# VH-VL binders against o60602r691to836, part 5

Target 1, 146 residues: o60602r691to836
Amino acid sequence: YKYDAYLCFSSKDFTWVQNALLKHLDTQYSDQNRFNLCFEERDFVPGENRIANIQDAIWNSRKIVCLVSRHFLRDGWCLEAFSYAQGRCLSDLNSALIMVVVGSLSQYQLMKHQSIRGFVQKQQYLRWPEDLQDVGWFLHKLSQQI

## First folded at step 1 (VH-VL)

Design p05 (framework fv_patecibart)
Fold by ESMFold2-Fast, scan of step 1:
Structure p05 (fold): chain C 146 residues (1-146), chain A 120 residues (1-120), chain B 107 residues (1-107)
Amino acid sequence: as target 1 above (146 residues)
Amino acid sequence: QVTLKESGPTLVKPTQTLTLTCTFSGFSLSTSGVGVAWIRQPPGKALEWLAHIYWDDDKRYYPALKNRLTITKDTSKNQVVLTMTNMDPVDTATYYCAHRLYGDYAFDIWGQGTLVTVSS
Amino acid sequence: EIVLTQSPDFQSVTPKEKVTITCRASQSIGSSIHWYQQKPDQYPKLLIKYASQSFSGVPSRFSGSGSGTDFTLTINSLEAEDAATYYCHQSSSLPWTFGQGTKVEIK
């Protein structure tokens, strides 16, 4: 694989993702970080076919990490990427897709979305901690899954 | 229930422009993740994907035909329109429009198709 | 672009026999393969999506398998209504492409 993980998130969450995850995980932000990550804002080619970029990111990454926020659920491209990643999981016969729920989304709200419903029903997702003191532990746990 | 139906001229002369309309019901192209594709099939030949339009007006074309193709949508009329310029006899084919639901790249529901013959 | 090659091009089969159609991709496409049935006077109908997932309303005699570059559509016991041309379609990479088709006729 070219990348350890493809980070899929809504562009409206980019500032938060940069500060919460990228600065702590991505080797291009610090040589102390562990992972070679792919994400749209840096790694996709401007003016290129967006769906082709998404497909390429999914197939060239060992893991796909989807940061599911309210913005993600309202972004058709994010939902496309999630569903495409699920298709790859069937192909590779492995669990390449990691779902992380961000913010105060209830199970009721998550269940409204057909594309992620199966993951929600099986509780196959991580929740970003509300308590700041738990963030370090959560990043360690996420890192072990990547 | 999702339904789609193609309409347009059945006979086109070489060098003319073809315009086909896909009218649909049972879904909205304002729904996040939905898309509509145009696919053609020359007599006795395989299916060929031509173009796709997404709910957010993003458009994709078969690269070799991109300069000849334009796909547009009118969400208030439940219509998708395909325009193909400089028609040639080799473009004779049955033209289909097909539905794609978000997160699913298979074409689940197809129109009945319309045969377009290019002849002088 | 990804080229899909189906085999055989044509087969004539006695009713109730097993039919196997293969589709080979020029590069790995995971499970992003879909199968369609087209009868002579009809539009294509989706049978199987993502290599092995049956579309709603499709008879259980139809099944799909495979991953990577080699894929198979199986009709466990052919019925007269199954006489049709079958196409594979890949959605792994744009442009989306179809195989050349396999025509199945009843003997």
Scores: ipSAE 0.007, ipTM 0.562, lowest interface PAE 12.3, mean pLDDT 85

Design p06 (framework fv_patecibart)
Fold by ESMFold2-Fast, scan of step 1:
Structure p06 (fold): chain C 146 residues (1-146), chain A 122 residues (1-122), chain B 107 residues (1-107)
Amino acid sequence: as target 1 above (146 residues)
Amino acid sequence: QVTLKESGPTLVKPTQTLTLTCTFSGFSLSTSGVGVAWIRQPPGKALEWLAHIYWNDDKRYYPALKNRLTITKDTSKNQVVLTMTNMDPVDTATYYCAHIRYYDFWSGFDYWGQGTLVTVSS
Amino acid sequence: EIVLTQSPDFQSVTPKEKVTITCRASQSIGSSIHWYQQKPDQYPKLLIKYASQSFSGVPSRFSGSGSGTDFTLTINSLEAEDAATYYCHQSSSLPYTFGQGTKVEIK
């Protein structure tokens, strides 16, 4: 695999993702960080076929981490990426897809979206902690899944 | 307030080179995910995308015109320049520059300049 | 390159009536379709991005729908100021392409 993980999130969440995750996990942000990550804002080729970039990221990454926020759920390309990643997991018979819910989204709100419904029904997702004191533990837990 | 404005010659002779400048405000090409595109529209016809440039100097050109087009940026001046060589009467069109986002590149061209009509005739 | 075909080419509509414009892509583009309004002698203005998301300041009478290859722009109650040519645009792959345009006139 070229990347340890493809980080899939809505562009509207980029500032938060950079500060909360990329600065702590991605080796290009710090030599002390652990993972070689792929994300659209840096690693996709601007102006090229978006579906091809998404497919390439999914197939060239060991894990796919989807940051599911309100913005993610309103983004058809994020939902398509999630669906495509699910397809890869079924083909490989592997648990490559990691779903992380960000913000105070209820299970009822998550269940409205057909693309993620299966993961929600099985409760196969991590929740970003509401308490900032727990963020360190959460990052450690996420790191163990990658 | 995002604003863009095209400037350049309004009349070009066949075989000459056209140089158009887009001057903008309300955003910076030092900002990640920001770009500027050039689109043209021949009189009474549909819109045609020509080229774009992003904050990271990634440049893309319409394939059929690639050999004739050069796009550059000057981040400190808030300007993007399009150069098109070997102008022909069929290149007569209104030329627009527009704001585009890489991270939201499916969002389309969200802010446009007023356009500048370039006539190619002898 | 992806070809976008609009229907109809021209439509004359009574004020307050519903206008429907369709755009068909030659291959699947997901939701990467955008709609523009261009009034005579003016620059195009973005109305709808990403198939169904209204751009800031656009009147609520404009809406978009569709996915894959078939897309629709709807004006629920036509106003006189809506007389314009409407274009669809795909950003799924390079080169970016536009439809041929649909001209909407008031009857």
Scores: ipSAE 0.006, ipTM 0.510, lowest interface PAE 14.4, mean pLDDT 85

Design p07 (framework fv_patecibart)
Fold by ESMFold2-Fast, scan of step 1:
Structure p07 (fold): chain C 146 residues (1-146), chain A 121 residues (1-121), chain B 107 residues (1-107)
Amino acid sequence: as target 1 above (146 residues)
Amino acid sequence: QVTLKESGPTLVKPTQTLTLTCTFSGFSLSTSGVGVAWIRQPPGKALEWLAHIYWNDDKRYYPALKNRLTITKDTSKNQVVLTMTNMDPVDTATYYCARSYYRGSYPFDYWGQGTLVTVSS
Amino acid sequence: EIVLTQSPDFQSVTPKEKVTITCRASQSIGSSIHWYQQKPDQYPKLLIKYASQSFSGVPSRFSGSGSGTDFTLTINSLEAEDAATYYCHQSSSLPWTFGQGTKVEIK
């Protein structure tokens, strides 16, 4: 694989993702970090077909990490990427898709979205911690799944 | 221009093995994300997916038939071969091969013309 | 296995009229539904992919909609060349499955 993981998130969450995840996990932010990550804002080719970029990211990454926030659920491209990643999981017979719920989204609110409902019903997702003191441990746990 | 064409016997006796070859042009099975599927259609009935092979040699089979099915590819010849054992009159159908650009489970975008296989004594 | 049920099984329609075909999945499949047209004694041709995306070269009178479990193929103004059987296909979960088909006749 070219990348350890493709990080899929809404562009509206970019500043938060950069500070919470990329600065701590991505090798291009620090040589102390562990993973070679792919994400749209840096790694997609400007002006090229967005579907093609998403597909290339998914097929060239060992894992796909979807950061499911309120913004993600209102973004058609994010939901399309999630569905596309599920297709690859069927092909590879691997748990390649990692769903991380960010913010105070209830199970009821998540269940409203057909694209992710199966993962929600089977409780196949991680929740970003509400307590800031748990963030370090959470990043360690996420790292073990990548 | 993408084309696919099925070839093989049109008449098979019960208990015999069916071997069908799909020959294609306009794409390569060495291209990342590309796959070829076999789908059949009994006379007057719906389409049934049988098997799929991908560029990386991954294979998928319809669960109820997987003990009878084998799919292989020869990338240098642009061919995909399906073998189905222990044929029965109920297996009488038109057999199609079709391309799937699978990168996330794409649909079957190009199909062969189909070949009718009749299973009869 | 995901079961796809199409309705109606058969329609006889006057030229220029609107045709609506429905496909219902036994469980949620997101937008992973595709529609094919099969004319008598011919192979199937892809019309619509991922519920609503037109395949290249397909006339604009064909459109698709829906998500989750209920999907619709619409032919806005039926032409004589549209006499065919239409099939839905899901790629959400293995094994891939097709609907039973809807036959559309003219005259």
Scores: ipSAE 0.006, ipTM 0.517, lowest interface PAE 13.1, mean pLDDT 85

Design p08 (framework fv_patecibart)
Fold by ESMFold2-Fast, scan of step 1:
Structure p08 (fold): chain C 146 residues (1-146), chain A 122 residues (1-122), chain B 107 residues (1-107)
Amino acid sequence: as target 1 above (146 residues)
Amino acid sequence: QVTLKESGPTLVKPTQTLTLTCTFSGFSLSTSGVGVAWIRQPPGKALEWLAHIYWDDDKRYYPALKNRLTITKDTSKNQVVLTMTNMDPVDTATYYCAHEGYSSSWYYFDYWGQGTLVTVSS
Amino acid sequence: EIVLTQSPDFQSVTPKEKVTITCRASQSIGSSIHWYQQKPDQYPKLLIKYASQSFSGVPSRFSGSGSGTDFTLTINSLEAEDAATYYCHQSSSLPYTFGQGTKVEIK
């Protein structure tokens, strides 16, 4: 694999993702960080078809981490990436897809989205902590999944 | 209510450029997940997808025709324009524009324009 | 590109009989198949999306099934107004492709 993980998130969440995850996990932000991450804003090829970039990111990454926020659920590209990653997991019979719920989304709100419903019904997702004191522990736990 | 209507020339000579405009109502291309596609149908033949454009200006083209096709949008006018260069008699077809609906992430063509027949002949 | 093959190409059916149209994909497409009805000199209308989900306003006699590579559109009891050409369409990968069409005619 070229990347340890493809980090899939809505562009509207980029500032938050950069401060909360990329600065702490991505080797290009600090040589003290652990993972070679792929994400659209930096790593996608300018001028190329977006769906081709998404598919390439998914197949060139060991894990796919989807940050499911309200913005993610309103973004057709994000949901398509989730569905494609889910298809790869079924094809390879491995657990490559990691779903992380961000913000105060209820189970009801998550359940209405067909693409993620299976993960929600099986409770196969992590929740980003509401308490800032738990963020360090959560990042450690997420790192163990990657 | 969603409506779409194609407009443009009905007769084109070989080697000329075709420009078709799709004018729509009942939705906006500023809405996340929304797209507009162009599909054509030669007389008595099957449907052929040509191109689409999405709310975020992402553009996709049928690979064999990519170098001849340009799709653009004017979100404020509710219009999508398709340009096809170097027209040939084999390009004679009814051209449709269609709204791309979605269920979560997946796309289908839920509302179509009436179509405009474009004949390419000298 | 993904090739969609429909069968039969043509079917002449007595009113009230069941009609079955099949669409076979050259590779697995999950449930990303959609069905359209096109009457003579009219634009196509969506009938079924994602293999089995009826579009709003579509009569209940129309249903779809299948997954992977084999898909079926069924008309349980054919009405005169159902004389049309039916097309399948896949949205699993680019380029989007359509089947060659199945023409259904009343006997």
Scores: ipSAE 0.006, ipTM 0.503, lowest interface PAE 15.2, mean pLDDT 84

Design p09 (framework fv_patecibart)
Fold by ESMFold2-Fast, scan of step 1:
Structure p09 (fold): chain C 146 residues (1-146), chain A 123 residues (1-123), chain B 107 residues (1-107)
Amino acid sequence: as target 1 above (146 residues)
Amino acid sequence: QVTLKESGPTLVKPTQTLTLTCTFSGFSLSTSGVGVAWIRQPPGKALEWLAHIYWDDDKRYYPALKNRLTITKDTSKNQVVLTMTNMDPVDTATYYCAHRTIFGVATYYMDVWGQGTLVTVSS
Amino acid sequence: EIVLTQSPDFQSVTPKEKVTITCRASQSIGSSIHWYQQKPDQYPKLLIKYASQSFSGVPSRFSGSGSGTDFTLTINSLEAEDAATYYCHQSSSLPYTFGQGTKVEIK
């Protein structure tokens, strides 16, 4: 694989993702970080259509990490990427896709979306900690799954 | 069960405008991530994608035919309409509409197709 | 535009034999290739999506592989009902093109 993980999130969450995740996980933000990550804002090829970039990111990454926020659920491209990754996950015996729920989304709200219902029903997701003091622990836990 | 059916004239004269209607059931174009595509197939030849429309009214057309094609939807009637201007005998083909989705495991492909309608362009 | 070239154009195959159809894209499309089956006088049916993922209800004898520019559809042990024209289709870039088709006939 070219990348350890493709990080899939809504562009509306980019500032939060950069500060909460990329600065702590991505080797290009710090040489002390562990992972070679792929994400749209930096790594997608200008001029190529978005679906081609999403598919290339998914197939060239060992893991796909989807940051499912309210913005993610309202973004057709994010839900598309999740569905596509889920398809690859079936080919890889359900090992590639990591779903992280961000914010105060209920199970009912998550279950409204056909593309993620299977993961929600199986409780196959991590929840981003509400308490900032738990973030370090959570990042360590997420790192163990990548 | 998702079903689609094409309707419209089976004979069109050169230079006329073709209007085809796709009537569907089993899904709504108010649902995020769903769309309808139009594909044609000239007799004995390969399939050609023409256009699609999504729930959010995002429309895409085959670039070479863009100035001749218009795709619209009526969400309340469960219909998608394709119009193609200035018809020519080379446009003789079976025209299909198909369900296209960007949600679920199956994304950006036509998973359910209508039966097709043959349109002959002849004087 | 991305051109999809299928090979071969035609195969005549005995029942139970393995059939291999290839599709080559003029530029890299990742895994954005889908395979359709069209029987005579019928509408196309989706078999394989995203190069290798079987569509629901499709018999296990159909499989797909490949990435980038080179893709393959395999029918392991052809059945009589598999006589059809097979098309590859790319969803990577506008216009979303189809290959020219491969016609599979039973001997």
Scores: ipSAE 0.000, ipTM 0.499, lowest interface PAE 15.3, mean pLDDT 83

Design p10 (framework fv_patecibart)
Fold by ESMFold2-Fast, scan of step 1:
Structure p10 (fold): chain C 146 residues (1-146), chain A 120 residues (1-120), chain B 107 residues (1-107)
Amino acid sequence: as target 1 above (146 residues)
Amino acid sequence: QVTLKESGPTLVKPTQTLTLTCTFSGFSLSTSGVGVAWIRQPPGKALEWLAHIYWDDDKRYYPALKNRLTITKDTSKNQVVLTMTNMDPVDTATYYCAHLKYSGYDFDYWGQGTLVTVSS
Amino acid sequence: EIVLTQSPDFQSVTPKEKVTITCRASQSIGSSIHWYQQKPDQYPKLLIKYASQSFSGVPSRFSGSGSGTDFTLTINSLEAEDAATYYCHQSSSLPWTFGQGTKVEIK
């Protein structure tokens, strides 16, 4: 694969994602980091069709990590990317999709979204910790799944 | 259906080591995101979380007791074992094991509990 | 560690009346509160998780609400089988902690 993981998140969460994940996981932020990551703000081709970029990212990455926040659930492109990634997993009979819930979203709120409901019903997702002391442990867990 | 059952001695003398086994069915610790916790309840008192272990062998212990506690798993036997050293009468309690998931930290299924009495 | 304080410690309630139990956290825990019912000489059973989500098989008369530091468990119409001690549990940070319990008795 060209990338270890494609990180799918709302552009409104970018500053948080950069500080919480990219600085600790992405090799382009530090040579001490472990993973060659793909994300829209840096890696998508300017002027190319956005859906083509999303499809390319999904097929060229070993894992797809979706950071599901309130902003993600209100972003049609994020939901489209999630659906496409889930479709790839079904087509390949391979579990490539990692869902991480960020913020205080209840299961009821997650279940309202048709595009992710089936995944949520199987309870196949991780929750970002609310306590800063648990973040290091969580990043270790996430890294084991990538 | 998820079931858990605790087993071990019901009577322990002060300074002895307690070993409790949780045997479960309806899930496997080979499944990503699954874990088992130990919780105790002294007679007439509140519940106390002691330790948990996840599918990937990640272990967490209550800080004040961590030097006395060891939690291990045997995935092939569907068992989780808790060991507690240097037992004291204050450790008299009903000991429970419970199922949890990394996607939610609620204890959704519990064993029936085993009362451990520490006395001379 | 996060301390959970329940109120009241004890309630004696007439059947079919509404029961309200409060759990207060010593610091903000978002929605990471879970509620358990423990009947005499029985193991605890999960009722509500993450403040407001009902566990499967739990009667609709049980509901939860709250966020941050103040949380409430409500039994809309008390039945005889609801006589039990109720515990809140926070999973926001380790070590995980429980409240002291609220005992509900039928008058």
Scores: ipSAE 0.007, ipTM 0.529, lowest interface PAE 13.6, mean pLDDT 86

Design r01 (framework fv_romlusevimab)
Fold by ESMFold2-Fast, scan of step 1:
Structure r01 (fold): chain C 146 residues (1-146), chain A 120 residues (1-120), chain B 108 residues (1-108)
Amino acid sequence: as target 1 above (146 residues)
Amino acid sequence: QVQLVQSGSELKKPGASVKVSCKASGYTFTSYAMNWVRQAPGQGLEWMGWINTNTGNPTYAQGFTGRFVFSLDTSVSTASLQISSLKAEDTAVYYCARGRYSSGWYFDYWGQGTTVTVSS
Amino acid sequence: SYVLTQPPSVSVAPGKTARITCGGNNIGSKSVHWYQQKPGQAPVLVIYYDSDRPSGIPERFSGSNSGNTATLTISGVEAGDEADYYCQVWDSSSDHVVFGGGTKLTVL
């Protein structure tokens, strides 16, 4: 695989993602970090079809990490990317998709979205900690799944 | 139910020290960070920083790094703010607030506030 | 430093709708939280994560956040809604909580 993980998130969350995740996980932010990550803002090709970029990121990454926030759920391209990643899991018969819920989204609210409903029903998602003091432990747990 | 109960009002002279306490009840104290927010008379809300209730490690906002100390007594579910070498500009209502973090801090429960008045 | 701008005051007649704005550069990319503070009392969370309502807060309170402006909307305003309202974000670039300057809502 070209990348350890494709990190899929809403562009509206970029500043938060950069400080909460990329600075701690991505090798291009620090030599001490573990993973070679792919994300749209840095790694997508500007002249290419967006669908092609999303598909390329999904198939060239060992894992797909979707940061499901309120912004993610309102972004058609994020939901499209989730659907393609879920399709890969079904086609490949393996568990490549890691869903991380960010913010105060109840299971009922998540279940309203057809694109993620099947994954939510399996309860196979992580929740970003509600307390900043748990972030270090959570990042360790997430790292073990990548 | 969740409650944060703060210590009573303080009237101090410049150069004195003051300690404001915030006692939590109705939840597991070490599961949520405690934040401190200040409000000077007739002014808005100003974030001072937070303390990790599991580790005891404080984080101070810019401007609150020298004279301000956040501490805990986990055995009685209490967070404290100490201000040394008090100045007139420290006159304010000091609030403790329970932090919720996801994509950043927000505060679901607040103490009633402690008024600290510094005058000679 | 990141700055949130609120109007100093908003006046509204009982039963009408009040709108309190919170301006910030690209605030739509941040999560906005709103607090109500009555004189001599501690702030109370009324809206979190742009539009969610805590248990016990009436459905008359709603929020939105897009572009450079977040808005707290209070429909069917009641005298008991008179208070100062503060918006708040987390600025991850500086690891700092930022509050707006506050808006005094006057009913009547």
Scores: ipSAE 0.000, ipTM 0.540, lowest interface PAE 13.8, mean pLDDT 85

Design r02 (framework fv_romlusevimab)
Fold by ESMFold2-Fast, scan of step 1:
Structure r02 (fold): chain C 146 residues (1-146), chain A 121 residues (1-121), chain B 108 residues (1-108)
Amino acid sequence: as target 1 above (146 residues)
Amino acid sequence: QVQLVQSGSELKKPGASVKVSCKASGYTFTSYAMNWVRQAPGQGLEWMGWINTNTGNPTYAQGFTGRFVFSLDTSVSTASLQISSLKAEDTAVYYCARDRGYSYGYYFDYWGQGTTVTVSS
Amino acid sequence: SYVLTQPPSVSVAPGKTARITCGGNNIGSKSVHWYQQKPGQAPVLVIYYDSDRPSGIPERFSGSNSGNTATLTISGVEAGDEADYYCQVWDSSSDHYVFGGGTKLTVL
């Protein structure tokens, strides 16, 4: 695999993702960090087909981490990336997809989206902590799954 | 039952200093950022900056560096704004407002009632 | 730096639909929040994340955001809706929140 994980999120969440995750996990932000990550804003090729970039990221990463926020759920490309990652899992790469829910989305709200419903029904997702004191522990937990 | 309660109105002379407080209740204070917003008479809302309630780190918008200081007293769940060397153009209503500090792009779901600061001779 | 443009005023007859716009370069890629401010009062959140409503806000309030324009729509306008309305975004380029200039809604 070229990357430890592909980090899939809505562009509307980029500043948060950079400060909450990338600065703590991605080796290009700090040599103290652990993972070689792929994400659209830095690693996708400008001018190339977006779907081709998404497919390449999914197939060249050991794990796919989807940060599911309200913005993610309104983004057709994010939902398509999630569906494509599910397809990869069904093709003999079980457990490659990691779903992380960000913000105050209820299980009922998550269940309304057909593309993620299976993961919600099976309780196959992590929630980003509401309490800042739990963020360090959560990052350690997420790191164990990558 | 979230509440943000601000200190009372202030009437000050130019060159004086003022401290506006914002006391939070009904939630874990350090889990949310506190923002400051200014509104001059007859004008719109102007974002001044925010303070990370967990780390104490302030961030000031352009135009609010120097004379403006954001601070915290986490033992009483209070954020404060201090303005030094007051000028007539500082006359405004100052609001505190809550958002999630660790996640940018959030909204201000609760606001203080506002503190009127009047600077006149 | 980043600027949000709102019409200074909008007038609407009772029971009709008011539309308040918020213009910004590629604003459709950002999350837009809307606040209502009545005279002498603090702002109140009426729409967040483009189109979501807080508990207690009537369903006649709705929002949209696409391309370079976000819109707050108030259907069946009532006298009690008279207020100033402000849009807001986070601008990652400047690392700060930006408010629109505000729109005064008059119900006549």
Scores: ipSAE 0.006, ipTM 0.528, lowest interface PAE 13.3, mean pLDDT 85

Design r03 (framework fv_romlusevimab)
Fold by ESMFold2-Fast, scan of step 1:
Order: structure tokens, then C-alpha cells, then sequence
Structure r03 (fold): chain C 146 residues (1-146), chain A 120 residues (1-120), chain B 108 residues (1-108)
């Protein structure tokens, strides 16, 4: 794979994602970081179809990490990317799709979205910790899944 | 019901120290970060930093290192702000505020504010 | 240093719609929160995450955020809406909370 993971998130979460995740995991932010990550704001090809870029990111990454916030759930492109990732993972026993729920979204709120409902019903997701001291431990656990 | 109740107003001379307290009730104190926000007379809101209520670890915004100390007493669900070597420019209303969501830093509940006046 | 720009004042007649803007470079990529502050009182969160309302906040309050401008919209303005309004974001470059300068809404 070209990338260890494609990181899918709403552009409205970019500032948070950069500080909480990219600066700690992405090799382009620090040579001490572990992973070659792909994300839209940096790695998508200018002038190409957005769907083509999403598909290319999904096919060229070992894992797909979706950061599901309220912004993510309101973004049709994010939900479409989640659906494409599910398609790739249909026959994978070692699933490539990692769903991380960010913020205080209830199971009921998550289940309103058909694209993610299956993962929610089976509780196949991680929750980003609200306690900032748990973030380091959570990033270590997430890293083990990538 | 969630409440943040702060200590009363303070009038201090330059060079003195002051301690402002913020007592939380109606929720699990250690589950939410506590923030401090300053407002000088007639001015806007200025974020000072936050303290992790579970660990006691403080984080200070740029400009609030050195003379400012955030602390906790979890046994009474209280966060405190201490300012040492008071200067005239420290005159302000100081608010404690709880973070609704740490990743976007929205404040859902605020204390009523503590006025600190530094004058000769 | 990241800066949020608000008009210092906005005047509106009762029953009309007030719009308070918050300008920032690429602010549409950030989550914007809005606070109402009445004289002698602590701020109250009226909109979070660009457009969500806390419980207890009237539906007359709405928000939007795109490009370089976020907007707080108050429809059917009432005398009780007269207050200072502050927008707020997280600035990732400084790891700092940034508040706008505040807008005084006067209901005439």
C-alpha cells in the first residue's frame, strides 16, 4: 500500500485533527511519527474529480480511519467515503475500516445515518476520549490497529 | 443541575496575590476540563488556559505563564486560579468555564465571574 | 496570530432579523461557537459547532459558517436579545482559543 492509512474527516474538523492526531502520527509532521497518512487537505490531486480522489485514497491505503463527528455526519462526501470503504471491506475478515466517534454523539444519533448504521448496531467503533490525558493512550491503541 | 459558583470580588494592591475559586456541582467534576477566561473592564473575552480535573495537570495559554497557577481540590469539586505579584493590568473579571467538547473547545457552563481590582 | 473580526455594533428593530458576522481566514474549516453576554452577567452559549443550539435556546437563534465568514442570525428579535455577542474558535497553529472582539446588539 502507498499509505498506512487514509484519514477521512470533515474539513470543519481539520484544525482539531491536525493538533490531536496528525502531529502525533503522520511522518510529514515529525520524523518521530510512525505512519504515512493520506488526507484530503494535503494529498488529493488538484483538479481531479473528488470521487476519484476518494476512491484512490481508499484503494491505496492499508486502513481507512473515519473520524465521525457531528460535522462528518452532515457531510455527504464523508458519508460517501465511508460507504466506499465499506464496499472495499465487504470480504475482508481483517477489516480495513476503523470508525472513531468524536464528541458526545449518542448511539441513537449515529443510527439515524444508514451509511454507518451497521457499524453502530454492532458497536464496531472506538470513541475518542474526552479526557485529554487519555489521548496519548488512545493514540497508542489506534496505532496498533493501523 | 449544573452550577459553577465563584468566590467573591477582591480588591488588592500591586504586588499582592489573589486566589479565585470555582466550585462545581450537579455533574461529575473529574469528567470535564475546567477553563479560565479573563475579561478586562470594557474589553472582550480572553482565554487563559485549562486544567485537567482528573489529573490536576494545567495548560496555560501564551501570556499566562509564570504568575498564574491553576489548581484543584477534587474532594470539594473546586478549581482555583492564583495570581501572584499582581499588576494593574490584571484588573478584570475572571470566569471559570466548563468544556462541552474538548476537540472544539466550546464552553457550555460558566461561573458568575469574580472581579479582581488592582489599585493603590 | 489568528484573529476573529466582528462589527463593534449592530442595531435592529424589534421583530426584524439581526445578523452578526465573524470574519476569519478560512473560518469555514473551523467550528464556531457563539456566546451571549448581558451586562453584569457571565456569557451564555447560544450556538455551538457552527449551527447547533443548546437546550433552552430559542429556535430564533441560528448559525452558519463557510469560507471566511461565520454568521449568527437572530430572527424575530426581542428586547431581551440585547447583549454583547462573541464568536469563538480553536486556533490549531497556536493551540489557543480565540474570541472575536464582540458585537453589541442594540434593539431599538
Amino acid sequence: as target 1 above (146 residues)
Amino acid sequence: QVQLVQSGSELKKPGASVKVSCKASGYTFTSYAMNWVRQAPGQGLEWMGWINTNTGNPTYAQGFTGRFVFSLDTSVSTASLQISSLKAEDTAVYYCARVLRYFDWSFDYWGQGTTVTVSS
Amino acid sequence: SYVLTQPPSVSVAPGKTARITCGGNNIGSKSVHWYQQKPGQAPVLVIYDDSDRPSGIPERFSGSNSGNTATLTISGVEAGDEADYYCQVWDSSSDHVVFGGGTKLTVL
Scores: ipSAE 0.006, ipTM 0.538, lowest interface PAE 12.3, mean pLDDT 85

